VHH binders against Uncharacterized protein YDL144C. Designs and how they scored, part 4

Target 1, 356 residues: Uncharacterized protein YDL144C, of Saccharomyces cerevisiae (q07589)
Amino acid sequence: MSRILVIGAGGVGVITALSLWLKKESDVSLVVRSDYDRVLKHGYTIESCDYGRLEGWRPHHIYSSVEDAASAADNQGYNYIVVTTKNIIDGPVNSRVSNIIRPVLEKNKELHGPQLTTHILLVQNGIDIEKEIWAEFPREQYRYTVLSGIQLIGSTKIGSGHISQVGQDHLSCGAFDPQDAAAIQAANDFVRMYSNEGQNFVEFDPRVRYSRWKKLLYNAAINTSTALVGLDVPRCLEFGVNKKSTEIEVFHPAMREIIAIAASEGIIIEEEFITMFTEITRKKVFKPSMCVDCEKGQLMELEVILGNPIRIAKRNGVATPTLSILYNLLVLVQAKLKERKGLLKFDEKTATLVDE

## First folded at step 14 (VHH)

Design o4 (from n3 with D61E)
Fold by ESMFold2, fold request of step 16:
Structure o4 (fold): chain B 356 residues (1-356), chain A 121 residues (1-121)
Amino acid sequence: as target 1 above (356 residues)
Amino acid sequence: EVQLVESGGGLVKPGGSLRLSCAASGFTFSDYAAAWFRQAPGKEREFVSAISSGGRTVYAESVKGRFTISRDNAKNSLYLQMNSLRAEDTAVYYCAAKNPKTYKWGQWDYWGQGTLVTVSS
């Protein structure tokens, strides 16, 4: 039985743990930071379009920190680390994915040496999110694979210990390195352990880089735009000049820029997806995740969604006028959120940013 | 071993046309995505156009409508038809190829040596 640690107890993480738990093929642990005491005492209330209503639900184990989860693994370790936290590169150093997972990797290494392979599944938005892991954990010292999880799900924490899932659970899972046989097998095994027939849709993704660049059409153009203005997609489209300017002057140009950046990396995304992503939520009054994060006062996945593709564009000589405007405005929104959280201080007397 | 060899560069007047070729050898070209990049004097290399193994194309905005990328897999060749040339198109043009099934962070597997295109009156 695989031992799986899910890190992140937002809407995605809790439903991930629930789906694994329902399948009854894995030992499911969840890291529940701020809600730990509430969930320990009362469990989760989950209202799910896929899995029904549950009250008092817990996975097999919950922990208040990754460090505690790592210590509790004893001599068995974790076969999978599933990271469902937002990937906030410009956030605190201890919030970096490599730092979040390090206690588990170190404990697995201590207990099992190089013989145990740890499968790290990144269920996070964006591109180039795997680079940090490979840079920080040399393969001669650690045995691991890095897997990609692309989640299409409308699941949100709406209160302490309360999850609302209104969008059906669709997961695609694959290996970042398509030549790593162990990673490919681990991804297929995860698909099997996650799948609950008739309740969700789970598939193996043989082309994870293509899939992430394709999803970025939506994330870099629509997710970002809705976050800037605090509107759901139908309102963004209907409020545009002549009900057209948002898609013609913002969404489509941003998506074309992403297609060009992907192409400069050798990844060809079909232009037909511009229309498909524009239309998939045209009539669904639904705020994308970055918009929701901003409204909840949470930092946005700005760098992995916009920063990374823009840096690639600069390296490869791809013009990004639309993405650059979106990015620079969202940097200001992110700074506002950081200031509210005490991560950034502005001295109003001097009208300057206070360093560190 | 593996080679990508560009040809067809030269001096051309503004508004003129030029066709670049890239001959591939030493690998199965039909399995690869291919691209043209260019580097103007004193500037960084920039993306021009790419084509998938199946023939789908993408263009940088600055060349869209003026340049056409194509490939002939039977001849292991990549082409760039350049119309309505402007002074800003002056650059060394490089072809590149990448196996879409291999993982490399932002790297093309093979590069040509380049062919100079000069657009001047």
Scores: ipSAE 0.624, ipTM 0.885, lowest interface PAE 1.9, mean pLDDT 91
Fold by ESMFold2, look of step 15:
Structure o4 (fold): chain B 356 residues (1-356), chain A 121 residues (1-121)
Amino acid sequence: as target 1 above (356 residues)
Amino acid sequence: EVQLVESGGGLVKPGGSLRLSCAASGFTFSDYAAAWFRQAPGKEREFVSAISSGGRTVYAESVKGRFTISRDNAKNSLYLQMNSLRAEDTAVYYCAAKNPKTYKWGQWDYWGQGTLVTVSS
C-alpha cells in the first residue's frame, strides 16, 4: 500500500528492500546500477543470517536509474525514498543526496502537488546529513519529511547480484525534527513496515540527534583510525606501544572530543560509552566499514563522520586536536583515492593540482 | 518572560576562585540541559561546560579539574565554580538552556546577558 523506493543496491540497500518485501505491507522498488542487467535476468542470490538463502529474488520493481524510477508509466509516485548510498559530500556532484532524490521529489510534486508528502529516509552515517535536504528543498515549495535510519547490520555485496548478510539487522528509525508530527508518524509507520517478527529488530528512535552523536564515538575514533592504517580493531589495539597507546592516545581522546562537541549542542553522552565502544570489537578480527571502503578503493564518508563534527566544534569553540589530526590525514587518503579514480589530477612537473 | 540572569562575576587574582550563578525563570528549567559559554575580548564564543537535566556533566579540556558545573532544580539555578583562575579565563560568561526534545541544528533556546570575569594581578 505504501510505495517505497530504495536507492542504493549495496548490501544494506538490498537487505532493506528484502525486509520490506517480506513484510508484504509495501510496494518495493529498488534502483540497481551496475548489476541491473544481471538482476533483471537472474534476480539476486541472498545468503542471510536473518532470512536464509534466496535465489532469483527481486523486489516488486527494479530500475536502472532514479530518473527511470520516477518517470515509470505505472508509477504513482513514492511515499518513501530510502537512501542507502554512501554520503560522499566531497565526491562527484551527481552523488549529492539532494541531486539523487530530486527526480522523485519533482515527479511527486507534479503528480500530486501538496497532497503527497514525501518521506525521505536517510540510512547513512554521520551528523548534519539532513541539512542539505532542507537547504535544497524549501518547505514552501516541497512537501516532505526527513527521517533518520541508523542501521547496524553486517551485509555486503560479494559479487554481481550476490549479497551476504552475516550480521543481524538492527534498524533505529526516527524523525530528525522531533517536533514534526508527520515525520514522527512516518517513522513509526516505517518501523511497522520493516519489522519481521523474530528475524530482525526495528525500533522507533525518539532521540535521533543523541543516537547519531553516540554512534560517532565509534565512527569518528575507530572507523577513521582503522581506515587510516588499514588494520582491523584488534591489530590496532595490540600493535600500539605497550599494547595500550592506540586506545589511550587515539581512541579515547577522539571520543572525549566528540562528547565535548555534542555537549556544546546540549547533547550529553554518557562517558561509559567510551569503554563500551573500545571493548566491543577488541577481540573481533573485523574491519569497520570505512576501512573496508578504503581497502576497496572507494571514497569514504569523511565529511559527515569527521568534517561536520569539526565544523560544529569550530563554531562552538571546542578544541579538537585528535580529531583534527585524524581528519587532515584522512583528507590525504581521500585525495589519493580520488586521484586513482580520476576525480582529481596532479601535475608532477609543476607539483600542483590541475585545475578544472 | 523567559529569563536567564547571570551573577557572581568580578575581578579576581590569578589562582583565585569565583562562583557564577544563573537564575532561570519563565520556563521549566528542570527539563532543560544547561551550559556555560564564554567570550573573551576579540575572540569567538567558546564552550565551557554543560550539564544534563539529570546532572551528567561535560567540560571543555581547558577547564577540566578547575571548574565545576552544577544545578539546583529546586531553585531553578545553574552554577559554575571556578578555581585556580588564570588570565586566559578572562571573559564574559553566558549561561544557556536547551530543551533536549527540540531541534534546530543544535541551537540553544535561551541565553543570558552575560557576567564579566576578569582575572588580573
Scores: ipSAE 0.688, ipTM 0.903, lowest interface PAE 1.7, mean pLDDT 91
Fold by ESMFold2, fold request of step 16:
Structure o4 (fold): chain B 356 residues (1-356), chain A 121 residues (1-121)
Amino acid sequence: as target 1 above (356 residues)
Amino acid sequence: EVQLVESGGGLVKPGGSLRLSCAASGFTFSDYAAAWFRQAPGKEREFVSAISSGGRTVYAESVKGRFTISRDNAKNSLYLQMNSLRAEDTAVYYCAAKNPKTYKWGQWDYWGQGTLVTVSS
């Protein structure tokens, strides 16, 4: 029976833990930070379009920190670490994925050495999100694989210990390295352990890099633009000059730039997806995730969604005039959010950034 | 040994045309994505165009409408038809190939040696 640690107890993380728990093929642990005491005492209240209403629900284990979860992993260790947190590369160093997962990887290495391979499933947006893991944890010292989870789900925390899932869970799971047999096996095993027939939709993703670049058409062009202006997609489209300028001058050019960047990396995305992603939420009055994060005063996944593609473009000689403007304006929005959170200080007397 | 060999470069007048060829050997070209890059003197290499194993194409904005990438898998060859050439197209042009079966960090598996294109009156 696989031991699975889910890190992040937002709407996505809790439903992830629930789906695994219901399948009864894994031992499910969840790291629950702010809601730990509430969930310990009363469990979760969950209203799920996939699973119905549950009251007083807990996974097999809950912990208040990753360090506590790692210390509790006796001789068995964790076979899977499922990371459902936002990937904020430019955020606090303790929030970096490598630092979040380090206690588990160190404990697994200490207790099991080469006998335990730890499968790290990144359920996070963006591209090149696996690079930090491979750079920080040399394969001669650690036994692990890195898996990709592309999740489409409408699930939110609506109160302490209260989860509302209004959109069916779709998960595509695959190996970042398509030639890593152990990773491919682990991804297929996770698909089986996560699948609840007739309730969620779960599939193996044989082309992880293609899938992530394809989703980046939406995320780098639309998610970013809505976050910049604080508008849902229908408003962005209808408020444009002649009801066309947002689509023609912002969304489509940004998406074409992403297609060229992906192509410079040997990943060919069909141009038909430009129209598909532009239309998918044209009539749906809700704000994409980055826009919501910004409105809540939370840091955005800016670097993995927009910064990383631009760095690739610079390396490969791909022009990105639209993406570069979006990125540099959003860097200012991110700085504003950081200032409000106390992560960045500006001295108004000298009109300078405080270096401390 | 794996080789990519470009040919067809040379001197051409502005507004003229050239067709570059890249002959692939030592690997199964039909399984690979292929691309053209170029490097002008004193500049970094830049992306020009790519084509998937199935024939789908992508172009850099600066060449779209003027250049056409194509492949002939039976001849293990990649082509770049360059029309309406401008002085700014002067560069060494490189072909490259990448096998999607292996994960390589931002890298193309094979590169040619380059062929010089000079656009000048």
Scores: ipSAE 0.640, ipTM 0.888, lowest interface PAE 2.0, mean pLDDT 91

Design o4 (from n3 with D61E)
Fold by OpenDDE, look of step 15:
Structure o4 (fold): chain B 356 residues (1-356), chain A 121 residues (1-121)
Amino acid sequence: as target 1 above (356 residues)
Amino acid sequence: EVQLVESGGGLVKPGGSLRLSCAASGFTFSDYAAAWFRQAPGKEREFVSAISSGGRTVYAESVKGRFTISRDNAKNSLYLQMNSLRAEDTAVYYCAAKNPKTYKWGQWDYWGQGTLVTVSS
């Protein structure tokens, strides 16, 4: 039986753990940081459109930290690490994915050496998110694969130990490296272990980078723009000049720039997706995740959604006038959020950032 | 030996047309995505256009409506029809090929040596 550690106990993480648990093919551990005591004592209350209402639910194991999960007395190592936390590169150093998974990778290495391959599934947004892991963990010393999880789900933590899922779980899982046979197998295995027929939707993704670029059409254009202005998608569209300017001057140009960047890497995304991504939420009063994060005073996944694409664009000589403006304005918004959280200090006497 | 060889470059007047060709050899070209890049004097290399193995195309905004990328897999060839040429289109044009099944961060597998296009009155 595969041992799976889920890191991140938000709406996505808890439902992920629940799905694995319900399938009964995995030993499921969940890292619960802020709600550990509550969950330990009472379990989770889950209202799920996929699985119904659950009271007092717990996975097989809960831990207050990744370190505790790694050091558990009965721990024989983990086959999978599922990371569901937001990827915020410009956030606290301890929140970086490489630092988050390090205790488990080290423990696995200690326990089993080269006999155990750890499969790291990044259920995160953005592009080039795998690079950090490959850079920090040399393959000569560590045995691991990196898997991509692209998830569409409506799930939110609405209280301590309380999860509400209103949107069906759709997960696409594949190997970041399409030539990594071990990763491909691991992804397929995960799909099996995750699939609850009739409840959730999960599939193998044979073209992870394509899928990630495709999703960036929406995230880089609509998610970012809505975050910047604090509006739902329908209002963004309707409030535009002649009810057209937002779509014509912001969303579509941004999406076209993403297509161009992907193309510069040899990934050709269909232009039809521009219209599709605009239409899916045209009449649905909905604030995308970055917008919600911003409104809640939480840091956004800015760098992996806009920063990395723009860096690729620069490297490959792709003009990104729209994305660049969005990015640079949101960098300021992000900085504002950081300042409020005490992560960034500005000295008003000198009008300069305080160097840590 | 893998080779990409560009041809068709030359001097053309503004508003004129030119057709570039890229001949591939030494690998299964039909399985690859292909692209054109260009580098103007004193500038960085920039993306011009790409075409999938299946024939889907993407263009840089600066060349949309003027340039057309195409391929002939039977001839292992890539083409770039350039119409309504402008002075700013002056550059060395490079063809490239990418295996869609390989994992490389923005790196193309093969590059040509380039062909010079000069647009001048």
Scores: ipSAE 0.899, ipTM 0.969, lowest interface PAE 0.4, mean pLDDT 95
Fold by OpenDDE, fold request of step 16:
Structure o4 (fold): chain B 356 residues (1-356), chain A 121 residues (1-121)
Amino acid sequence: as target 1 above (356 residues)
Amino acid sequence: EVQLVESGGGLVKPGGSLRLSCAASGFTFSDYAAAWFRQAPGKEREFVSAISSGGRTVYAESVKGRFTISRDNAKNSLYLQMNSLRAEDTAVYYCAAKNPKTYKWGQWDYWGQGTLVTVSS
């Protein structure tokens, strides 16, 4: 039986763990950092559109840290690491995905050496998120695959040990490297282990890079702009000049720039998705994830959603006037959040940044 | 041996037209995405246009409405029809091909040597 460690116990992580647990094809461990004591004592209360209401639920194992999980890996180690934490490159060092998974990778290596391939599933937004792992863990020394998880879900932690899922879980899982046979197999296996028929939707993704660029049409344009202004999508559209300016001057140009960037590396995204993403959100009164993060005073996934695309654009000579403005303004917003959190220190006497 | 060979470059007046060709050999061109890039003197290389194996196209904003990318898979050829040429279009134009089934860190698999386009009065 596959041993799966889920890292991140937010709305996404808990539902992910629950789905795996319900399928009964894997041994499921969950790292619960902030709510550990409560969850240990009382379990989770989960209100799920997929699975109904659960009281006192726990996966097979819960741990207070990745290090604890690694220590408890026993002789079998972990087959999968599912990372559901936000990818915040410009955040605390401990939030880096490579640092998050390191304890488990090291433990697996210690236990089994080359005989165990660890499958790392990144259920995270953005593009080029896999590169950090490949850069940090040489393949000559570590045996692992990196898998992509693109998830559409409405799930949030609404209290300590309390999860509310109001949107069905849609997961697309594939290999970042389309030529990695082991990764492909691992992704397919995960799809199997994760799929609860009639409850969630999960599929294998044979075009991970394409899928991530496609999703960036939405994230880079709509998620970012709404975060900047603190509005839901319908208000953004309706409050625009003549109810058109937001779509014509912000959303669509941003999406077109994403398409151009993707194209510059040989990924051709269909123009029809511009209209599709606009229309599917036009009447949905909700704030996207980045907007919610900002409002909650949490750091945004800014670098993986805008920073990385813009870096690719610069490398390939693609103009990104809209994305650049969004990015540079949101960098300031992010900095504001960091300052409030004590991650940045600004000396008003000297008007200079003290610590980053 | 894999090869991309550009042709069709030359001197043209502003407002004029040129058609560039790229001949592919040594690989299954029809399975690849293809693109045009250009590099002006003293400037960085910039993306111009791309076309999928299936024929879907994308253009840089600066060339939209003026340039048309196309391909003939039977002839293993990529084309760039350039109309309404401007002085700022002066550059060495490169064709490139990428296998969509490979990762390669987002890099193009093959590049041509380039063909010079000069737009001048």
Scores: ipSAE 0.933, ipTM 0.981, lowest interface PAE 0.4, mean pLDDT 95
Fold by ESMFold2, look of step 16:
Structure o4 (fold): chain B 356 residues (1-356), chain A 121 residues (1-121)
Amino acid sequence: as target 1 above (356 residues)
Amino acid sequence: EVQLVESGGGLVKPGGSLRLSCAASGFTFSDYAAAWFRQAPGKEREFVSAISSGGRTVYAESVKGRFTISRDNAKNSLYLQMNSLRAEDTAVYYCAAKNPKTYKWGQWDYWGQGTLVTVSS
């Protein structure tokens, strides 16, 4: 039975743990922070369009920290680490994925050396998100694979220990390195372990980088724009000059820039997706996830969605006038959020940032 | 030995046309995405156009409508038809190829040596 540690107990993480638990092929552990005492004593209340209503539900194990989960691994370790947290590379050091997973990788290495391969599944937005893992954990020293999870799910935490899933779970899982046979096998195994017939949809993704660049059309153009202005997509479209300027002057140019950046990396995205992504929520009064995060005072996944593509564009000589304006304005919004959270300090007497 | 060899560069007046060729050898060109990049004197290299193994094309905004990328897999060749040339198109043009299945970093697998295009009155 595979031993799986799910990190992040928001709406996505809890449903991920539930899906694995229901399949009965995995020993499922979940890291639960603020809700730990509540869930330990009473379990979760879950209202799921896929799985129905559950009360008092717990995965096989819960822990208040990744360190505790790693210590409790005894002499077995974990086969999979599933990261469902937001990827905020410009955030606190404890938000870095490498720091989040390090206790488990070190424990697995201590217990098993090279005999246990750790499969790291990143269920996170953006491109180049695997780069930190490869940089921080040399393969000469660590045995692991890095897997991509692209998830479409409408699941939120609506209270302490209370999860509401109103959007059906669709997961695409694949290997970041398409030549890594162990990663390909691990991704296919995860698809099997996650699939609950008739309840969710999960598939193997043979072209992870293509899929992530394609999704970036929406995320880099629309998710970012709505976050900047605090509006749902229909309002962004209807409030534009002549009800057209937002799509013609903002969404479409940003998406064309993403297509050019992807092409400069050898990944060809069909231009027909510009129209598809513009239309996908035109009539749905719903704020995309980055807009919601910003309104909740949470840091945005800004660098993996806009920063990384722009850095690639600079390396490859791709002009990004629309993306660059969006990015630089959202950097200011992110700094405002950081200041409110005490992660940045501004000295108003000198009008300067206080370095830490 | 893997090689990409560009040809067809030269001097042309503004408004003129040139056709660049890139001959590929030593690998299965039909499996690869291919691209043109250019580098003007004193500037950084910049992306011009790319074409997938299946023939789908992408262009930088500055050349869209004036340049056409194409490939002939039977001849292992990549082409760039450049029309309505402007002084700002003056650069060394490089051919590049990438196997999309091995691609995880911003590396193109193979590069040519370049061919000079000068657009001047």
Scores: ipSAE 0.649, ipTM 0.888, lowest interface PAE 1.9, mean pLDDT 91

